# Ledger of designs, part 157: VH-VL binders against q0atu2

Target 1, 119 residues: q0atu2
Amino acid sequence: MLDKKARIRTSREYRNVFEKGKRLSGRFLIIYYVENALDNNRFGFITNKKIGMAVIRNRIKRQLRAIVREYQGQVKNKHDIVLVARAGIGKSSFEGMEKDYIAIMKKAGLFARNANKID
Key: E = the ipSAE of ESMFold2; O = the ipSAE of OpenDDE; V2 = 0.75 times the mean of E and O plus 0.25 times the DockQ between their complexes.

## First folded at step 9 (VH-VL)

Design q1 (framework fv_dusigitumab; at its last look DockQ between E and O 0.54; V2 from the best seeds 0.72)
Fold by OpenDDE, look of step 10:
Structure q1 (fold): chain C 119 residues (1-119), chain A 122 residues (1-122), chain B 111 residues (1-111)
Amino acid sequence: as target 1 above (119 residues)
Amino acid sequence: QVQLVQSGAEVKKPGASVKVSCKASGYTFTSYDINWVRQATGQGLEWMGWMNPDSGNTGYAQKFQGRVTMTRNTSISTAYMELSSLRSEDTAVYYCARDLGYDSGEFYFDYWGQGTTVTVSS
Amino acid sequence: QSVLTQPPSVSAAPGQKVTISCSGSSSNIGNNYVSWYQQLPGTAPKLLIYDNNKRPSGIPDRFSGSKSGTSATLGITGLQTGDEADYYCGTWDSSLSAGYVFGGGTKLTVL
């Protein structure tokens, strides 16, 4: 589980990301990202009913949190990032989600230049 | 089989714009990003940017920002690259290429168009 | 000029082995997989190696790739006349302006 301070938790925080952030779509994920005024990154996760039943949505959310946690140390500082699961993610593997996440984050330029090797 | 077929050669004057097309077939067009790479005569490959056919999202190399526009028409599985304010140094062969980033988390181009020669001369 | 550095040319006789180096930095080769492309005269580039050392179908095992630190190497054994081409390394760059980057290219001449 992500540290409490590394999580977007309030509706206001989410709204800020959606209104002011940039949006990039991958195969299974959409990310919204915006700079924040903090010393740490914050992550939010959205799994709506299009994904499937609550059990599925919760599974997907857990998997996405695991992925984000694994690579969080390599994300550029001072960003709020919201991950929105796309409808097809329910049929994807964990590895597929991970690769999608990495690709999107790279395209967004959110991995630090001097970050640890991700491959 | 996967194929990328590009439009024909273009001759433009300085200051004009050129729009090159790239028609994809043999795979789901919206599932893979299209990248554009150019190569001046006798020179190396130069990456220009990527375009996601599903969302229309793009990312351009800094060198071309403000001058390049990458679009797509999903109904005909065709990607477009428009370069404006052309100058002589834009004379090159322009390639579209399929990106496997979403499949691997790493970017490489497994299929390329045949190339489109764009000549900029007064 | 190019973000990734390659020797401008290499040459060897048929049957010999050649290596082509590709030097980058932590933001590109250091953090991302390297790909290699072969470009025969007058043709579009062809994917030769991906993920540092993997060959697409149809690429003979005479071609190999390796990566260490911020450098990558393409190896070609049993050199054939048909291998005469330009070779480019490429990878993603995670700098402020994220994007793909190529090496300057290496002209391989088969003597």
Scores: ipSAE 0.906, ipTM 0.955, lowest interface PAE 0.5, mean pLDDT 95
Fold by ESMFold2-Fast, scan of step 9:
Structure q1 (fold): chain C 119 residues (1-119), chain A 122 residues (1-122), chain B 111 residues (1-111)
Amino acid sequence: as target 1 above (119 residues)
Amino acid sequence: QVQLVQSGAEVKKPGASVKVSCKASGYTFTSYDINWVRQATGQGLEWMGWMNPDSGNTGYAQKFQGRVTMTRNTSISTAYMELSSLRSEDTAVYYCARDLGYDSGEFYFDYWGQGTTVTVSS
Amino acid sequence: QSVLTQPPSVSAAPGQKVTISCSGSSSNIGNNYVSWYQQLPGTAPKLLIYDNNKRPSGIPDRFSGSKSGTSATLGITGLQTGDEADYYCGTWDSSLSAGYVFGGGTKLTVL
């Protein structure tokens, strides 16, 4: 699990990321991201009804949190990042979501460390 | 069969702009990013930027920031790269190339266009 | 100046083996997988190796890749005259301006 201090929890905080942040899309994910004034990164997760039933949305949310946690050490510090799952994500594998996340984060300039399993 | 077909050669004066096209076929155009790479005569490959044909998002190499614009028209599966304020040193072959990053988590170009020669001379 | 360093040229006789080096830093090769591209005279580059050591369909096993730390190597065994080309390494760079970077290229001459 992600530490509470590493989570975006309030609607005000989400709104700040959406209004001031940059947006990049991958195949299954969209990220919104902005530099924060804190000493740590914070992550938010949005899975809407277009993805599917609550069981599917809850599974996706858990898997995205697991991916973010695994690669947390590779993310450049002092950012608020919101992950929005796209409608097609329900048909993706865990590995597919992971690869999409890595590619988006690298293109955003947010990944500084190697994310490959062989390393 | 994946294919990227680029527009024909251009001759431009210094200070002009050039817009090169890259028409994709044989795959879902919006599923893979298009990158632009140039090569001056007798020189190496130089990456210019990437463009996501679904979102329109772009990322440009610092050297070209402010002079390059990458766009697309999804109805005809065509990517565009426009370079403005042309200088003689912009004389090069310009390539479009498809990126598998979202599938692999790593970036590499599996298919390339044939190239478009742009000559900038007075 | 190229961000990744390659020798400008390499040469060997038909049937011999050559290696082409590609040297970078922690922000590029050290943190990302390396690809290699072959460019025959007058043609567009062609993907030769991806993910450090994998070959696309149709690339013969005479071509191999490896990576160690901040350096990568392309190996070609059983050299043929048709291998005369420019070879480029490439990878993602995670420095201040994130983007793709190529090596300066190596001209392979089969004498």
Scores: ipSAE 0.812, ipTM 0.912, lowest interface PAE 0.8, mean pLDDT 91
Fold by ESMFold2, look of step 10:
Structure q1 (fold): chain C 119 residues (1-119), chain A 122 residues (1-122), chain B 111 residues (1-111)
Amino acid sequence: as target 1 above (119 residues)
Amino acid sequence: QVQLVQSGAEVKKPGASVKVSCKASGYTFTSYDINWVRQATGQGLEWMGWMNPDSGNTGYAQKFQGRVTMTRNTSISTAYMELSSLRSEDTAVYYCARDLGYDSGEFYFDYWGQGTTVTVSS
Amino acid sequence: QSVLTQPPSVSAAPGQKVTISCSGSSSNIGNNYVSWYQQLPGTAPKLLIYDNNKRPSGIPDRFSGSKSGTSATLGITGLQTGDEADYYCGTWDSSLSAGYVFGGGTKLTVL
């Protein structure tokens, strides 16, 4: 589980990301992301009713939280990031969601960039 | 059976634009990103950017930001790359290539188009 | 100038082994898997190695790949005249802005 500081908690916080953030789609996920004024990242998770029943949606959210926790140390700081599950995600495997997340985060430029060596 | 078939060679004058097409077959076009890579005569490969055919999202190499536009028409499984304000140094073979990033979490190009030669001369 | 450094050329006799190096940084080879591409004269590149050391179907096992730190190596054993080509390493890079990078290419001559 993510720490309390690393969670988007209020409807206003979610709305800010959707309205002001950039959007990028993968196979199973859509991310919305925007710079924040904090020293840390915050994550939100959305599963709509088209995904399935509450049990399915809760399973998907737990899996996505586990994926985000695994890679959170590599995410570029100062971003609010909302993961939205696409229709069909319930038929994917955990590994499929994980690989999708890695790809979309790389393409969004959200993994931390290392300093380039001059010498 | 995956094929990427590109449009024919182009000759352009400096300042013009060129639009190269890449028709995909043998797979679900919207499932994988198309990348564009160019190669000037006797030179190495130069990555230009990626385009997601499902969403239309793109990411361009910094060198081409502002001059390149990558698009698609999903109804005919075709990707496009348009390069504007052409210069003589844009003379190159332009390739489209399919990346498997969403399946693997890592990026590599498993299928390539045959290449489109663009010559920019006065 | 390429972000990934390869020797400009290598050569060896038929039947011998060669290696082609690819040197990068933490933002590319260090944190991402490396692929290798073969480009025969007058043709498009072809995927030769992916995920550092895996071969697509149809690539013979005399082609091999490895990665150590920020460096990758393509190995070719049992050299044939048909292996004469340009070879490129490639990987994702997260510096400046996210994108893909290639090495400068290595021309293999089989003498």
Scores: ipSAE 0.644, ipTM 0.874, lowest interface PAE 1.7, mean pLDDT 90
ESMFold2 (binder alone), look of step 10: mean pLDDT 92; pTM 0.950

Design q10 (framework fv_dusigitumab)
Fold by ESMFold2-Fast, scan of step 9:
Structure q10 (fold): chain C 119 residues (1-119), chain A 122 residues (1-122), chain B 111 residues (1-111)
Amino acid sequence: as target 1 above (119 residues)
Amino acid sequence: QVQLVQSGAEVKKPGASVKVSCKASGYTFTSYDINWVRQATGQGLEWMGWMNPNYGNTGYAQKFQGRVTMTRNTSISTAYMELSSLRSEDTAVYYCARDLGYDSGEFYFDYWGQGTTVTVSS
Amino acid sequence: QSVLTQPPSVSAAPGQKVTISCSGSSSNIGNNYVSWYQQLPGTAPKLLIYDNNKRPSGIPDRFSGSKSGTSATLGITGLQTGDEADYYCGTWDSSLSAGYVFGGGTKLTVL
């Protein structure tokens, strides 16, 4: 699970990302992102009714949080990022969502190397 | 089956703009990103940016940010790359290429247009 | 110079083996898959290898790719005169100004 400080929670914070942030679209995901004034990244998740029933939306949200948590060490510091699930995401596998997330984060320039450097 | 066909050669003066087209056929145009790559005479390949034809989102190489615009018209399966404030160093062959790597979260260009020669001279 | 370093030229006789190196860093080759492109004189580039070591349909098995650490290698066995071309490696660079980067290219001459 994502730590509480790594989550966007207020409507003001979501609105800030949507209004001032950049937007990139993938196959199943849209991301909105903006640099923040904190020393950590924060993530928000939106699954709308076009995706399907609440059970499906909640499953997608849980899977997206798991993907974000797995790759959070690769994300460049000081960003607020909102993931918006597209209608077609309900037909995707976990692996399909993961691949789409990696692709859009790379395109956004938000994935950085996090491996230790050797002399 | 898959084909990318680019517009013809252009000759421009310094300070002008050029808009190159890339017409796709043989696949669903909106399913794969289009990338633009240029090559000056006797030089290597230089990546300029990507454009997602489904949503119109773009990402440009830092060197071209502010001078390049990548767009598309989905009704005719055509991608466009417009480069403004042309300099002599922009003289090159410009290629469009399909990004099949999208599905794996990686980048690789499986089909390329034939290239469009742009000459910038006074 | 390019972010990815390739030798400017390589040569061998027909039937021999040649290797072309591509050296980068952790922000590119070290953390991403590598592709190789062949460019015959006067033509557009052609995808030769993707995902480090995979061949597209129609590419003969005498072409191979590998990656170790921050370097990648293209191998060509049974060299033919039709292999004379420029060869480019390419990968994503995850640095601050993220984007796709190509090597400087290697001219292969079949003597």
Scores: ipSAE 0.008, ipTM 0.601, lowest interface PAE 10.6, mean pLDDT 85

Design q100 (framework fv_dusigitumab)
Fold by ESMFold2-Fast, scan of step 9:
Structure q100 (fold): chain C 119 residues (1-119), chain A 122 residues (1-122), chain B 111 residues (1-111)
Amino acid sequence: as target 1 above (119 residues)
Amino acid sequence: QVQLVQSGAEVKKPGASVKVSCKASGYTFTSYDINWVRQATGQGLEWMGWMNPDSGNTGYAQKFQGRVTMTRNTSISTAYMELSSLRSEDTAVYYCARDLGYDSGEFYFDYWGQGTTVTVSS
Amino acid sequence: QSVLTQPPSVSAAPGQKVTISCSGSSSNIGNNYVSWYQQLPGTAPKLLIYDNNKRPSGIPDRFSGSKSGTSATLGITGLQTGDEADYYCGTWDDSLDAGYVFGGGTKLTVL
C-alpha cells in the first residue's frame, strides 16, 4: 500500500486532475495527470461497477496500488495522477496491468528508468 | 502472419493534405499501438507519433503537432495518418509500424508497412 | 538533425566483422533500452535487435547488440553481401515532447 501523502483522497483533488489534466489511454488503464505544487507525486484509483462485483474491484485496486508503489521511485515529476481501470481489466493478469502502467507512464513522459540499473 | 499493408503513392501540391492508410492483419488490431515514421529522400528515419487503436488516443512529435492527425477504423483494422499544409520538405516515404515493446515496458517496432511515397511538388 | 549520433558509413570485406556505434544522452540511451533496425535498399526497415541485446526469431546470432552508459553498439560478424544496408538505432527519450528517437543511420558497404 501507498503512504497517506502519496494518495489523492478528496473529491476536490480528483476534480482538479480531471478538469486540468491530460489524458492517456492504455489497454487496461486510463491515466489523468497534472503537475502539482508539492514535493511528491500523488495517486488516485477509480474502479467502476462495470469491472465487476466489489470483491473483483477491491482486488484490482489492491493490485494497482502495489504496481504504483513498486515503480514510484521511477516517476520523476511532481504530479497528481489518477488511474481509471477500464472494463476489461478484470480479465488481465498482474503482469499485464504492470506492463500497461509502464507503457502509459513512459508515453506521458512521467516514467524513466535508471541507466545503471538497466544495464 | 502479421502484415501491415499501406495505401499507394500520392502526388500533391503545396498546401494540400494527404491521408495514408495502413491495414493490419494476422493479429488483434486493438492490442498494439501503431506508430508512424517518415523518411525524406536521402535522409534518416523520423518518428511522427503513436496511435492507440483501442482508445483512439494519440501522441505526436512536437514538429508535427497541429498538422498531423492519426486515426483508425477498428471495423476494418485500418490506421490512418493525415498530414495537412504540405510543403516540399514533406516529400518522403511514410511508414506505419506496430509497437510490440509493450511486453518489456519499452518501445520497439517489430512489423512495418511497405511504405507510402508522398511527393509534394508544383 | 538526429538526436542519436551514428557514423554516416562503415565498410568491410565479406567474412569480416564490423561495429556501428550510437551515442546519446542520459534522457534517451542512458535511461532506456535500445533497438536496431536494418533497411535494405528500397525496402521498409526490419527489427534486428531489441532490449539492447535481444534478437527476434529469425535473426542470426552474428548480429549482436550492447549498451554502455549513453552509448550502444551493433556488432555484425561474418559479413555477407546481403548485409549491405542502412542501420538505425532507436530508443525512447524521456524528455517532454521527444517521444521515440532514431540515430542518423549508418550505411554499411560490403566491399
Scores: ipSAE 0.008, ipTM 0.633, lowest interface PAE 10.5, mean pLDDT 85

Design q11 (framework fv_dusigitumab)
Fold by ESMFold2-Fast, scan of step 9:
Structure q11 (fold): chain C 119 residues (1-119), chain A 122 residues (1-122), chain B 111 residues (1-111)
Amino acid sequence: as target 1 above (119 residues)
Amino acid sequence: QVQLVQSGAEVKKPGASVKVSCKASGYTFTSYDINWVRQATGQGLEWMGWMNPNEGNTGYAQKFQGRVTMTRNTSISTAYMELSSLRSEDTAVYYCARDLGYDSGEFYFDYWGQGTTVTVSS
Amino acid sequence: QSVLTQPPSVSAAPGQKVTISCSGSSSNIGNNYVSWYQQLPGTAPKLLIYDNNKRPSGIPDRFSGSKSGTSATLGITGLQTGDEADYYCGTWDSSLSAGYVFGGGTKLTVL
């Protein structure tokens, strides 16, 4: 799991990312991202009811957190990043979500370090 | 069969703009990014940017930032690349290409358009 | 100059083998998968290798790829006259405002 300091917690912080940040969409994910004034990255996760029932949404959220945690060392520091799951994500495999995340983060210019898992 | 068919050759004066089209067929247009790559006569390939046809998101190479605009029309499965403030050094063949690398979390171009020659001369 | 360095030319006779190198840095080849593209005279490029060493359907096993550290290599065995073309490596580069980069290209002449 992600450390508490690496999580976006408040509605105000989510609103800041949505209002000030850039938006980039992938196959199963949308990210909103903005540089922060901290010395670390923070991540937020949104899975809404269009995805499916609570058990599916909770599974997706857990899988996205696991993906983010695995690749956090490759992410450029000082960013607030919110991942929003698209309606079709429930039909994706874990690997499909992981590949989508990697592709989006690279396009956003947020992957800057050697990634052991990718290499 | 997957095909990308580009618009015909263009001749422009310095300072003008050019808009090249790329019509996709044989696959779900909104599922894969379209990238634009150019090649000056006798020179190598130069990446210009990517465009996500689902939402219209784009990313441009720094060299072209402020001069290039990539768009699409999903109703006709067509991508566009517009380059403004043309200079003689923009004379090149411009290619669109489909990015299948999305499936691997990387980028690679599996199908390419035939190319559009753009000549900038006075 | 190109961020990825390739030799400008290579040549060999039919039936021989050649290798084409592609050298980069940690921000590109060192952190990302490499692809190779073949461009026959007067045509659009064609994907030869993706994900460092995989071939698309229809590409013969005479073409192979490998990657070690910040360098990649395209191998071609059993050279044929139809292999005479320009070859480009390509990969994502995190340091160049997050974009795709190509090598400078290598002209293969089959004599």
Scores: ipSAE 0.120, ipTM 0.768, lowest interface PAE 5.6, mean pLDDT 88

Design q12 (framework fv_dusigitumab)
Fold by ESMFold2-Fast, scan of step 9:
Structure q12 (fold): chain C 119 residues (1-119), chain A 122 residues (1-122), chain B 111 residues (1-111)
Amino acid sequence: as target 1 above (119 residues)
Amino acid sequence: QVQLVQSGAEVKKPGASVKVSCKASGYTFTSYDINWVRQATGQGLEWMGWMDPNSGNTGYAQKFQGRVTMTRNTSISTAYMELSSLRSEDTAVYYCARDLGYDSGEFYFDYWGQGTTVTVSS
Amino acid sequence: QSVLTQPPSVSAAPGQKVTISCSGSSSNIGNNYVSWYQQLPGTAPKLLIYDNNKRPSGIPDRFSGSKSGTSATLGITGLQTGDEADYYCGTWDSSLSAGYVFGGGTKLTVL
């Protein structure tokens, strides 16, 4: 769903975000984020085995990627952002995950002004 | 440097509860899960559960569900593991350990506390 | 007690090579990364290998890991007296309440 250039691809890149980044927690999501030296944003997605079976984890990852893609234009440029799903996310609705994402991105100062519009 | 320092040894009677503490330093306490692992004398390692210090969310091994409670106090970077209804087979060294798993396939414990000996005797 | 099977003991002389096996199933080793832990007598376990074959900083290259299917192997070359310890494999298990599991442990004796 996201362009190859917009994806965090390697364990080293994930570790860089965790080591040097800031952390913010929502109800269902944790984000780790750091400014990068690129001209674009990159996203990573982590759904731990703690969440449940592969079918649930894959559904959650797919839904999170869809949410990120929908709001991609609202995110301030030049950040590496990793979304980590919390254990309770499997009980959340799509709307619940979307609301949590918007809330934490706003708290992080990563959303542009008026970022909560769907279009 | 990363360090996990646990509370001292405990001697308990059967039926009592024990609460072991684990104080973290040298990193952001809320950034990594704390896991609890025990080891009876001369026996192997047995995983008890994980606790997310940021959320307070937990997951326990089936064997300990209903008897274990894992909590934290973020203001003092301390994790706790309380085990109730103690029996002689709970006599073990209890370890806390930091989980550095960043992906669904990358669960591992990079730093461990020194261990807390809990003896349950009649 | 453990769902992962390791030999209970292994012995070798200084300078030799030893391998320790860890056997599981598709729900654990077959689907997840494997770690290895070294426990010296009277001490807490220490991470030796993570992600099947990676070493943390400070772990010498004499220690190596590998994974094939539902089994993992720890290799130790140039064996030293200070390597006498218990060795445990560990991984996530999706079938056991989505929890972490350890092997039964292998006692390494350097003769």
Scores: ipSAE 0.007, ipTM 0.568, lowest interface PAE 11.3, mean pLDDT 85

